# Ledger of designs, part 220: VHH binders against p49116

Target 1, 238 residues: p49116
Amino acid sequence: EGPLLSDTHVTFKLTMPSPMPEYLNVHYICESASRLLFLSMHWARSIPAFQALGQDCNTSLVRACWNELFTLGLAQCAQVMSLSTILAAIVNHLQNSIQEDKLSGDRIKQVMEHIWKLQEFCNSMAKLDIDGYEYAYLKAIVLFSPDHPGLTSTSQIEKFQEKAQMELQDYVQKTYSEDTYRLARILVRLPALRLMSSNITEELFFTGLIGNVSIDSIIPYILKMETAEYNGQITGAS
Below, E stands for the ipSAE of ESMFold2; O stands for the ipSAE of OpenDDE; V2 stands for 0.75 times the mean of E and O plus 0.25 times the DockQ between their complexes.

## First folded at step 15 (VHH)

Design jj28 (framework vhh_brivekimig_d4; at its last look DockQ between E and O 0.68; V2 from the best seeds 0.00; counts 0 for: pae E 3.5 > 2)
Fold by ESMFold2-Fast, scan of step 15:
Structure jj28 (fold): chain B 238 residues (1-238), chain A 120 residues (1-120)
Amino acid sequence: as target 1 above (238 residues)
Amino acid sequence: EVQLVESGGGVVQPGGSLRLSCAASGFTFDNYAMSWVRQAPGKGPEWVSTISWSGGTTLYADSVKGRFTISRDNSKNTLYLQMNSLRPEDTALYYCTRHPYSIPFKGDYSSQGTLVTVSS
């Protein structure tokens, strides 16, 4: 019965590739996005409630919500990433693709609409000045979504989502006691995450991955790795 | 100084088998996850398989599941790909790549490649 998240789960520190190149390119963007995706999966792995659901359920949950987690991570780390600069570089690359007649007009429209939705989401989160505890609980709410097709253990997942919602409410009520409507303003932002296409996110941010590997393929590798093996991999970072 | 050198490519009949090797030097091999990637003539690169630093976790592309087996020998600094039930569509240049510990599937070094031709 302890809290769903501890203070260790609030820490979400993205380390960017250094130095930033003179001109942004697809390799720098892909490495930055890959670091954020890995950080997001590492964060999810560290939650005891998540571990308790078992490897198959864990993989299914993250496959269903990785785009929502990634987008929340983009908003949370927007300053560290200089996200506005990255998005401007993506737009410039896309406009060059129009001029070279490499992409259809319909596809370009879909991609530009996605970029606009992403910018609006990040701007709304920045305007609300969402803190680290609020981001941690919002990530937990999207992670423990019981309504994705094909999930097992949906009752337990729903219980963890409700626990995340209750702990977020308690935190906001205590920390922002003067702002009666803050929780409502935060929660109404979440449905926008479901409207963003994971395929377009892959196209924008992950075009530099080896052999055109899909995010759906990467997720099981990271999550199914045994704890000792996983810790060995990240510790080898020296 | 970092080197990845492949061997084992060649010509084989459909339904045949072939084993590729990738010899690593110039870095601590057992600190890295490793992958096999292939590129067929006129096509972009296609990820085939990945193995974790210890060999405890493996992953395969749907197109090769049940036919290919990735393995490694950390004492010999060597990566392997056992290819069974080969098909004409497996014809490609095969190369190995290493991944930094904290950046999954963002390779930082790749070999030159070895040609595998499956022909009737």
Scores: ipSAE 0.651, ipTM 0.832, lowest interface PAE 1.5, mean pLDDT 89
Fold by OpenDDE, look of step 16:
Structure jj28 (fold): chain B 238 residues (1-238), chain A 120 residues (1-120)
Amino acid sequence: as target 1 above (238 residues)
Amino acid sequence: EVQLVESGGGVVQPGGSLRLSCAASGFTFDNYAMSWVRQAPGKGPEWVSTISWSGGTTLYADSVKGRFTISRDNSKNTLYLQMNSLRPEDTALYYCTRHPYSIPFKGDYSSQGTLVTVSS
């Protein structure tokens, strides 16, 4: 019956690979994206309410919303990641594919549009100057979405989402009392996340996965990985 | 120089078992997740299994779940793949690859592989 989120869930620090290469190659992009993905998933896992749903249910939730969580993470970490530079690099890599006639005109348009949507979303979030608490609650609202197909325990998920919304409301009212419409301005950004293709996001940031590996297939792996193990890998490799 | 050397391949009958090894050198082995990948004749590469740097987390392709076991000995800089209940469709060149940092499924180095043939 306590709060859905604590101060521990507000911290969302992404550690970038170092050193940053002069030219952002596919490896650097994928590594950066992977770290963000891991951070996002482990953040979700750290929420007691999420744990209470059970392994099967929480896996299904993450599979359903990973793209949205990832995108919110991109927005939140845009400065640290130099997201604009990363996106520019992705476009440059895409140009090579275009020149080699590997993509149809329609597909190119779709991918470019997706990149634009992503950039626009992140810019919009930056303009709103969303703080760490607000991001945490927004991620929680996205995570505990009961409207995805195939979910179990939808009633409980809905309750968690409501709790996240209420806590966000309380926070905004307390912190930004002079801005009575801030909550509404923040929440109206969420629908934009549903317009983004998870498939395209995967192609852009996670290209080069071996074989038939997909983000969907690796989510259980990420959720099973111990945080200490993940941290150890980051520290050891950097 | 980074090196990965696979061994343990051979010819086995359906239902048989093999144990593959991948000897790593030229880098800090326990800083990398490792994977097995295979390529059957006339087909593209297929991911088989991945293990985290510590060995604490493993993942398998659906086609090999319950039959294959990935493991590692960091003290020996060696990756293993225990293959049980082998099938003709498992026939392929098997090679190991390393994954830098937190990228568990993108390899930056792979070797020539070891051939596994499952035939009656």
Scores: ipSAE 0.195, ipTM 0.605, lowest interface PAE 2.4, mean pLDDT 89
Fold by ESMFold2, look of step 16:
Structure jj28 (fold): chain B 238 residues (1-238), chain A 120 residues (1-120)
Amino acid sequence: as target 1 above (238 residues)
Amino acid sequence: EVQLVESGGGVVQPGGSLRLSCAASGFTFDNYAMSWVRQAPGKGPEWVSTISWSGGTTLYADSVKGRFTISRDNSKNTLYLQMNSLRPEDTALYYCTRHPYSIPFKGDYSSQGTLVTVSS
């Protein structure tokens, strides 16, 4: 009983590495992306319904949806991250690589298509002026998706997703009562998230990962790490 | 000047054990997550393990889980890797890397490496 999300789950404040360099570089982009990833995973972990599903189910859910949560986070934090500037720098690099014959033409086309879809998604969310409550419920709907293969406790996950959708519906109807179609317009944006490639997201935002590491393999570590330990590390706590 | 110096490599038979150490100087060791990385002949770098700045959180590559243990002694500015049940595929140059975050990114400083050879 009780609401799925509380006001603490609506707050989603991304802090960027300091100082911001004069020119964006791979290190700054990867550190910024890492902060968003941790914020997103720790947001999910803070939800009592998520905690109730158990550790194995938690890891499976996050592995299935981390890219969708990350993409929602990019859209929500696009201005504070200067996302359009980051993507423009990446596009310029790709165009220079074509000119210098350094990358596969097929790979460049895949990456460019992904960037265009990401830009379109973020623009559509900005045009709708999605607020913090709406983002929180959209993330919950994405997180508690029962249709990913290999999940256990599917019935309970489905009930949590339905609760997230009900709470979103109630919020939109109360807050945007004059906009009859707002809920429908928001929900139809979600299928685009399934088209986002985890592999390309890693290439765009996590190129600094060493060796054979993927975000998928790190998920248990991120979920285990205490928020205070992570925050202490990024500030150099002593 | 930031310095990372590793030791403890050598030749060992399959099933044997080795303990690697990485001595740190020139920076506040306690502020950084640390990783062990290995590179086998003819292969790219392979991440092995990461430990948080406090030592409270560890992560291992699937290939070494249950056999390797990462630890740190912040009073001695030293990182360790205990390697048990060694296999021939563990043969590699092992080095330590400093990371500002707990996610193993490329890192800003690495040691030169110590060779571990597992052969009968």
Scores: ipSAE 0.337, ipTM 0.659, lowest interface PAE 3.5, mean pLDDT 85
ESMFold2 (binder alone), look of step 16: mean pLDDT 80; pTM 0.810

Design jj29 (framework vhh_brivekimig_d4)
Fold by ESMFold2-Fast, scan of step 15:
Structure jj29 (fold): chain B 238 residues (1-238), chain A 120 residues (1-120)
Amino acid sequence: as target 1 above (238 residues)
Amino acid sequence: EVQLVESGGGVVQPGGSLRLSCAASGFTFDNYAMSWVRQAPGKGPEWVSTISWSGGTTLYADSVKGRFTISRDNSKNTLYLQMNSLRPEDTALYYCTRHKYSIPFEGDYSSQGTLVTVSS
């Protein structure tokens, strides 16, 4: 049995929409987020172990963890996305929504807390200087989570998660041999992803694009797309 | 200049069949997933069906599954929707759309629409 991930699965390159508008708007933010979501789902679908679980299990896994994958992708691509600028634009949008009485004060507080948690997560990953191999294995660990409600084939999923954890350990010990506690510092970051609400992520990044449709509704569609369609969505080819 | 030109709409009796066509020009047709979307009078747009760039993957709304068939001919830059066992509830303006974004019911370019009326 070979490794869970190959070198091709370490490559994760986000292509931003072009041209960049003079001032950020909800459409540009949603298109950028959509490209990252598609890149993340295309990445997951390309893993042989993931394919081996079968279509129904694949759909259930991604429905359960898309928000964790997306958030890891935001952290990994924070610089290329200028994520801090996008978050500032979202905050401005929320400020305008408050003035129009579209959201309650309690809801605004929940959304702002989510943004602060996201900023803290991305900052912690940047401070740890997480590399491409580490991000790939962290994504694999969250993808192959056997503990989501409603999953079948949980023993096989758990086996793949353990394989991801072992391969991450081997990589970190070999590459960062001088830093005995690096793996522990990386792994303790993961539980924070489970505290991030998928509904709030939809509100922040996808409201201008999905309307009244949820990300959950489009996941089966995205997973069934051909490779060239993913490339078109990711690069905005036209 | 992107253009999507529809044909095939009309009036048909319940239980009847109708075939819609959408001729595409001004872009690389083979490079895009395409969808059919419909809008009944006084309602918002409803996604009907999507087909991948190669035709290898098709997806249908539950309301039309088993009755409608989406297909494409990349050599002719044409998208089709074969509608069988039509119901009064299928009465709507139908339009084809090119997917720029991932939402099955929303594309970056849409045709003008063709009216399909199902009544006796």
Scores: ipSAE 0.000, ipTM 0.269, lowest interface PAE 11.5, mean pLDDT 82

Design jj3 (framework vhh_brivekimig_d4)
Fold by ESMFold2-Fast, scan of step 15:
Structure jj3 (fold): chain B 238 residues (1-238), chain A 120 residues (1-120)
Amino acid sequence: as target 1 above (238 residues)
Amino acid sequence: EVQLVESGGGVVQPGGSLRLSCAASGFTFDNYAMSWVRQAPGKGPEWVSTISWSGGTTLYADSVKGRFTISRDNSKNTLYLQMNSLRPEDTALYYCTRHGYSIPFSGDYSSQGTLVTVSS
């Protein structure tokens, strides 16, 4: 009983690495992206409904949807991240790679297409002026997707997704009562998230990870941390 | 300045055991997650294991699960890797790494490493 999300789940505050270097590098981009991924997983872990599904289901859900959560986070935090500047730096690096014959033309085309799709998505969300409550519920709809292969507890997951959809509808109808079609315009943006390659997202934002480690490997580590230990890691002083 | 000094490598036969140590200095050891990363001859770096700042959470690469145990002693600023049931494919230079403060897998590599050779 009670709402799926509380006021604490609407708050989503990204703290960027400081200082921002004059010339962006792979390590700064990777640290920035990793902070957003970490914040996104911490957000998911804090939802009681998510915890109720159990550790194995939690890991499977986040592994299936991390790219969608991450992309929503990029759109929500685009200004805080100076995302346009980061994407420009990535494009510049790719242009340097083609000059050095390090990447094939086909690969560069795939990566540039992905960047274009990401820019289109973020611009669309900005144009719609999506608020913090709407982002929280969109993330919940994405998180509680019962249609990923290999999931158990699919009936419970579907119940939580439907609850997220209903609470989003109630919020939008109350807050934006004058805009009859706002909810529909928001929801039709979600399918685009599944068209974006998680492998290309890893290449663009997570090249700085050590030892050829994948995001799939990072996910269980973050989800296994006790809440107190997790909070200590992100708030400690140097 | 950040310093990471590995030790404990050597030559062992298949099925043998070794314990690696990493002595950390120049930073607050307790604030950072730590990893072991290895590089086999002619290959790129491969992540092996990670331990959280308190030691409460550990993670292992599939290739080493059940055989390796990562641990730390925060009072001694030291990271350990206990390696059991060693295989020829475990032959590599092993590096201790400090992760970025807010993330588990972006961080500083040691330049030294310790060599582990598994052969007859």
Scores: ipSAE 0.338, ipTM 0.652, lowest interface PAE 3.7, mean pLDDT 85

Design jj30 (framework vhh_brivekimig_d4)
Fold by ESMFold2-Fast, scan of step 15:
Structure jj30 (fold): chain B 238 residues (1-238), chain A 120 residues (1-120)
Amino acid sequence: as target 1 above (238 residues)
Amino acid sequence: EVQLVESGGGVVQPGGSLRLSCAASGFTFDNYAMSWVRQAPGKGPEWVSTISWSGGTTLYADSVKGRFTISRDNSKNTLYLQMNSLRPEDTALYYCTRSGYSIPFEGDYSSQGTLVTVSS
């Protein structure tokens, strides 16, 4: 068998909306997030092993893991997105909402905890200086997760996850041969992704684009987008 | 007061065309993404199409791709759905929906819907 991922799967280039605003607004944030989500789903769709599982399994896998893929994408694209500035703007909005009694204290705490977990995750990945190959394999590991409730074909999914883990190990050992503990430091970061609420991610990043339509509802349609339409989303072409 | 007022629904033969309109008032229309959602008899809501605040980004459900075109006129505060090559399975109540502008606390708004019936 050939490798799970090719060099084309390492390329993950987010094109931000233009023109860049002088001051962040929530709609710019939502459009940026949507482009990243579409890029992430197009990335998954391009993997031959993923396509081999069939459309129903593909939809179920992405519905189960889109928040984990999106969060890895946020970490990978944090610099091009100016993610720290986006998160600071969200925090400022939440603080103003407390003072204006527009939102319950319990809800604000849930959202602030989510932002804190997201900041910690992205900062940890930045400190580890995760490269493009490592991100590609980490995304593959979370994509091919056999342990989500309701999945079928779990044995085949597990085989692809194990293949991703083996190829990541081989890559890290060859590329970072002098850092004996690097793989372990990377892998222990992954469980944190499952602690983040997909509903809170939707409210923070996607309300400005999809309204009351859930990400779950649009996943099958995003997965079927043609390359030209997809490039339109990530490059700003009409 | 935020209002969404729909028009353009009706009865049409298979292969025909209809244009739905959603007139918006009471908010800054060009700050919001807008969507069309439909509910067929006996089925749950199905997302149809979304357009970004500027009109620069459009998304379509696979079932309507190549047949429907979402557009907006920000100068008129109006959202449109051009429906071509209509099929019996397009029969549904169509809703115009506004996305929230402020993260996450503006709220969502939906219209009453307009009925589209495709029959021979």
Scores: ipSAE 0.000, ipTM 0.209, lowest interface PAE 12.0, mean pLDDT 81

Design jj31 (framework vhh_brivekimig_d4)
Fold by ESMFold2-Fast, scan of step 15:
Structure jj31 (fold): chain B 238 residues (1-238), chain A 120 residues (1-120)
Amino acid sequence: as target 1 above (238 residues)
Amino acid sequence: EVQLVESGGGVVQPGGSLRLSCAASGFTFDNYAMSWVRQAPGKGPEWVSTISWSGGTTLYADSVKGRFTISRDNSKNTLYLQMNSLRPEDTALYYCTRGGYSIPFKGDYSSQGTLVTVSS
């Protein structure tokens, strides 16, 4: 019955690929995003409460919330990733695609709106100066969401979410005692994550050629990986 | 220019074996995870197997575990798939992909594919 998260679960350190290339390309963007996704899934799998729910429930939860975890990770690691530079490169590519008539104007508009929402979210988190403990608990709140369609262990999941909320409240009240409304300002940012399209996130950060497979289809395999293999993926061991 | 060139496809009877090869050029091969993906007639792509950059870690789809073996020779920039106990359901176009240190099943470069047909 200890705390939901330990100090090891607060640590979230992204190791970027080899020095950023002079010209950003799809490989560098996909590699950076994939390392963040692996780090996020490794983080979730390391939580004892998550493990206690069992493999089927674990798979269902991560399949439902990977985009929210990924987006929180983008915000948390925005400086390390040079996310603004990555997004600028994507925007430039989209503008060139309009001129070459490769994509419909409607699709480009949807993708541009998604990028704007992502930038707005990351900027709001930066302005609030969200710390590592706050990010860990926000990720736990979205991970233990009992309200996704098709979940079977909703009562247990809800209890873990409530535990995450209570521990976040305790932390914020003790650490930021002079800012009475900080918790409310943080929590009202979370609904925006549900409005971001996982399909558009996949297209922006996880593009591929033929033989492409959806993130949903690979989640069970990622969750079954050994710790050493995760470390290889997230550190880019040569 | 990144290139992946496959060979080794063909027609085989059920229970037979085939070895696929994928020759890579235009990049530092031993810096990347590599994958095999297949597409059966009328179906979407199915991930088959992935091998880490060093060859130290291998992953397999449940449908091929115990029958297929993925391997690599970093000195020759070549990826292999040894397929044993082949079944009619293994009939597909097989692709090799460069997976990088990212999601191993989602390659950023793919070959033209080689046809494997399992029939009596």
Scores: ipSAE 0.000, ipTM 0.292, lowest interface PAE 12.8, mean pLDDT 82

Design jj32 (framework vhh_brivekimig_d4)
Fold by ESMFold2-Fast, scan of step 15:
Structure jj32 (fold): chain B 238 residues (1-238), chain A 120 residues (1-120)
Amino acid sequence: as target 1 above (238 residues)
Amino acid sequence: EVQLVESGGGVVQPGGSLRLSCAASGFTFDNYAMSWVRQAPGKGPEWVSTISWSGGTTLYADSVKGRFTISRDNSKNTLYLQMNSLRPEDTALYYCTRDGYSIPFKGDYSSQGTLVTVSS
């Protein structure tokens, strides 16, 4: 069997909405986040192993792990997104909401803790100087997670996850041979992704969506799009 | 100038059918996904259905799945919603939206809406 990922899966280029507004607003944040979500979904769809699991299993996997993939994408694209600036704007808004008594203190605390966890995660990844190959394999490890409730083909998913782990190990040992503990430092970062609430991520980055529209609705739609339609959605947004 | 003009609303009895149309102008219609959204009296907007730019991919809210069919005719720049087996809870103002490339279902432009009333 060939490798799980090819060099094409290492390329992960986010194009931001232009121009950046003078003052950050909900529309700009939501559009930026949506572009990252589409890019992450396109990345997952392009993996032959992912395609081999079948449409129902694919949808269930991504619905279970989109927040982990999205957070890894935020870390990988933090500089392109000016993520620190976006998070600072959100924090300032929350501080103003405390002063104006518009949101409960308990909710604000919960959201602030989420932002702190996100900042810590992104900072740890930046400090480790995670490269494109490492990000691709980390995304594959979280994508092929066999332990989410309701999944079918769990043994096949587990085999793909193990393959991702082995290929990451081979890459790191070859590329960073002088750093014996690098792989361990990278892998211990992953459990933190499971502590991040998908509901709070949705509230922070996708709050511009209307009515009953949620990431759960968006994911099946994106995954069912024809390749030409999907490519137009990602590249036409530039 | 982007314009979306809907028609086809009216009053029908439970179990009846209606077909809504949305005529688009001022942009390249076949470059955009399109959605139908409804707003019942006293409630917030509810997404109903989406169709991709080619018409190859469709998605429906659980409340309408199996009863409503979204379609489009790119040669006529027109979006359609075929509504069958209508129920009193389908009573709402229905409007079409043009979805942005980056934000699915959000809509960057919407029509004014057409009223659909389901009552005996």
Scores: ipSAE 0.400, ipTM 0.688, lowest interface PAE 2.7, mean pLDDT 86

Design jj33 (framework vhh_brivekimig_d4)
Fold by ESMFold2-Fast, scan of step 15:
Formats: sequence, C-alpha cells, structure tokens
Structure jj33 (fold): chain B 238 residues (1-238), chain A 120 residues (1-120)
Amino acid sequence: as target 1 above (238 residues)
Amino acid sequence: EVQLVESGGGVVQPGGSLRLSCAASGFTFDNYAMSWVRQAPGKGPEWVSTISWSGGTTLYADSVKGRFTISRDNSKNTLYLQMNSLRPEDTALYYCTRHGSSYPFKGDYSSQGTLVTVSS
C-alpha cells in the first residue's frame, strides 16, 4: 500500500475574506474561521484511507476531532489569519464586557483560560517551527484516533494512525537528522488539543455565522458536499 | 429597536414556489449573518439556511438543499428565501434570525414568523 498522505495533502492554503475591515469584527472572524473549518474537512475527506472507512465512520471521526483539527489549523495558519490580532480583539471585547457587567465573571474566566491555552499551543508550535509535512501528519494522527467513544472499525483506524506516526517519524529523522528528540517534542504537544473546549471554540469562532446551530449538527452536511461546494466555502465564491 | 418583518407566506400546491422576504431595521444589516428557521406544528425548531454578512457563504439543511436558495440585498436591508419544489412536509411557521455578536455566548434575534402551508 502506498503512503498515507500525498504531496497534495501537505498543501494547506487558507484564503482570507476580502476586504479586510478597518476594525476586526465578529463576522469577519467567524467567516475566516468557517473557511478554515471547511478547508480542514475538505482536507480530511480527500485522504483515500479516510474515504475507505465509509461515510458513517467518517462522520463519527470528524465529529470527535473537529476541534483538534481546527486548532491545528489555527496554529498552522496563524500568520495568514493574523491570529494574535484576532485574539487581542476578543480579549479587548471580554475586558469591556467585565467593566459593563454584561457577562458573569466565571464565564469570562472560562473563555480567557481557553484563549490562554490556545495562545500557548500556537506559541509552542511556532517555537518548534513545525513545517507543512509535520502539520499534515499531526492532523492525520488526530483524525485517525481510535480511542473516541462509539467508534466502529477501531482496528483499521488504529492502523492508519500508526501509519501516520511511522511516516512522520521517517520524515522527521530524515529532514531533522541532527535533532534526535524533535519527534518527541512534537508529539507531546498533541494531548493539549483534547483539553480545549469545543463549545468555547464554537462560541468564539462560529456563533456569528451559524447562530444556535452547532458545528456537530452540520458536520454530516459538510462531509457530503461536492468539491465545487467546498471550493465555494473555502474561497467565498459560489 | 431591532425589527425583522417577514412577508411572502401563504398557501401553495405541492411542487409550487414561494419567495419569503425579511425586512431588517434598527441595526447595521451588513454586519450580521442571517438565517431562516422553521417550526412545523407540534415539532421543535428546524434550521433551514444561513447566509454570511457579505453573502459569500451559504449553508443549507439537507432537507432543503437543491430546492431552497437564501440570498440578501444589503442595499435594501432585506433577506430572502426562494422556495422551489415545495412539499407538504415544508408546511411550517418560517422566521428569520439575526446572529448575535457572541463572545462568549450564543445570541440571536428572531422575527415573529410567517406561515407557509403546502397542500393540494
């Protein structure tokens, strides 16, 4: 069997909405995030191993890991998105909400803790200088996670995850031959992704677009999209 | 101050078409994503379609995909839902919603609703 990922799966290009507003607003942020989410799901669906698992398994996997894939995408596309500027704008909005007594202190604390975890994750990935091949394989490792509750075909999913791990190891050892512990440093970053609340991610990045519709509820629809529909969502064109 | 006023509801035969309109006032329409939601008698609310602030992104429920088209005219502060190939199961109260400026909670504003009845 050939490699798990092809060179086309290393390419991950986010197209930002245009024009950029003078001041960042929730709707620009949410449209940017939605493009990244759709790009991430289109990326996953294009993997032959993923397709081979079948529609029901594909839906269950993406429902379980969309927040991990999205967070990896935020880290990978942080510069293109000006993510630090987006997070600063969110923090400013939250601080104003505290002063105007519009939100409970407990809720603001939960959201601030989420933002700090996200910033720490993105900073750690930036310091490690994670490249496009490494991001592709990290996304594959989280996508093919056999340990989510309710999954069928767990032995096949585990084999695809092991294949991703092996191919990442081979790549890192060849490309970063002088850094003996690079792979270990990269892999220990992954558990932090499961500590990030999908509910808080949804409220920060998607509520301005989808309102009270959950990401979980639209995942089956997104995965059924034709390639042209994905391209329309990713680029903002019909 | 925020107002969403629907029009275009009515009775139509199966296979027919209707166009719903939602006129927005009291806020900067161009800054908000908008959705159509419906509620059939005795059932909970069902999301139908969403359109982004610019109109660049549209999403549809599986039940209406290929039959309904959401659009907006930002110069007229109006949201539209073009409904084609209507079925008896499309019978519901339809209302438009404005998505909230949410950090860190969900929020929206919904209209009163317009009745769509599909019967022979």
Scores: ipSAE 0.013, ipTM 0.413, lowest interface PAE 7.6, mean pLDDT 84

Design jj34 (framework vhh_brivekimig_d4)
Fold by ESMFold2-Fast, scan of step 15:
Structure jj34 (fold): chain B 238 residues (1-238), chain A 120 residues (1-120)
Amino acid sequence: as target 1 above (238 residues)
Amino acid sequence: EVQLVESGGGVVQPGGSLRLSCAASGFTFDNYAMSWVRQAPGKGPEWVSTISWSGGTTLYADSVKGRFTISRDNSKNTLYLQMNSLRPEDTALYYCTRHGRSYPFKGDYSSQGTLVTVSS
């Protein structure tokens, strides 16, 4: 038994590629995003409840929710990533592409709307001053989502999600006892994650890494990595 | 003009080794992530491995993990794929590809491919 998450699962430290270039470019952005993705996958794999679901089930679960986990990670690591600067650089690139007629107006509109939704989400999380414990439990709630199509062991996944919700409630009530409505304000932010397009996230953050390969297609190998391999990917070392 | 020129393909027996090279020119090589992609006869393309612009991040398809090693030498503008413990299933045309710099837009360049045949 015991708690769903331990103190080790609250620790979520992104190591950025160094040094930061004077002018942001696609390779720096993609390597930064890749480190965050690997950190997120390593985090999920470290949860005993996640391993208890078995390889087939836990792989399907992460394939379904990686974009939600990644977006929560962007919000949590926004400061260390200088995410606002990264998004501004992307917007600047899009504006230059419009002037050169390199893209359809509809595609540019879709990408700009995605960036707006991402900025709004990260801004809302920053305004709520979400702490490390709250982020850990929000990621757990998203991870143990029983409502994705094609999942097996949905009853066990639901039990883990409920455990995550109960532990988050207990934490918030004890830590922010004077703010009766804090938990509700936090939880109503989560549905926005389901509206984020994984395809657009791939184009914005991972084109320089995977090309035409999808993130969900590479998740099985990432989850099978040994700890040393994860550490190498997360830090950019071997 | 962007150029990606492969070498190192050939015929090898099962259990053998080959090293593929991809010489890049016409662009700043160390600004791009690179990949190896293969296509077996009658099959669609299969991603094999990716390496980041700095070489700090590598990723492998499950089918080749532990047998293949991707690497790069940015001083020589060259991408490598060391292929060990080759199997008949590895028989394919191998391409090196440059990832796009026009994010969030497509912009990949691919080489013409080099044939690797694993047979006894």
Scores: ipSAE 0.012, ipTM 0.323, lowest interface PAE 9.2, mean pLDDT 83

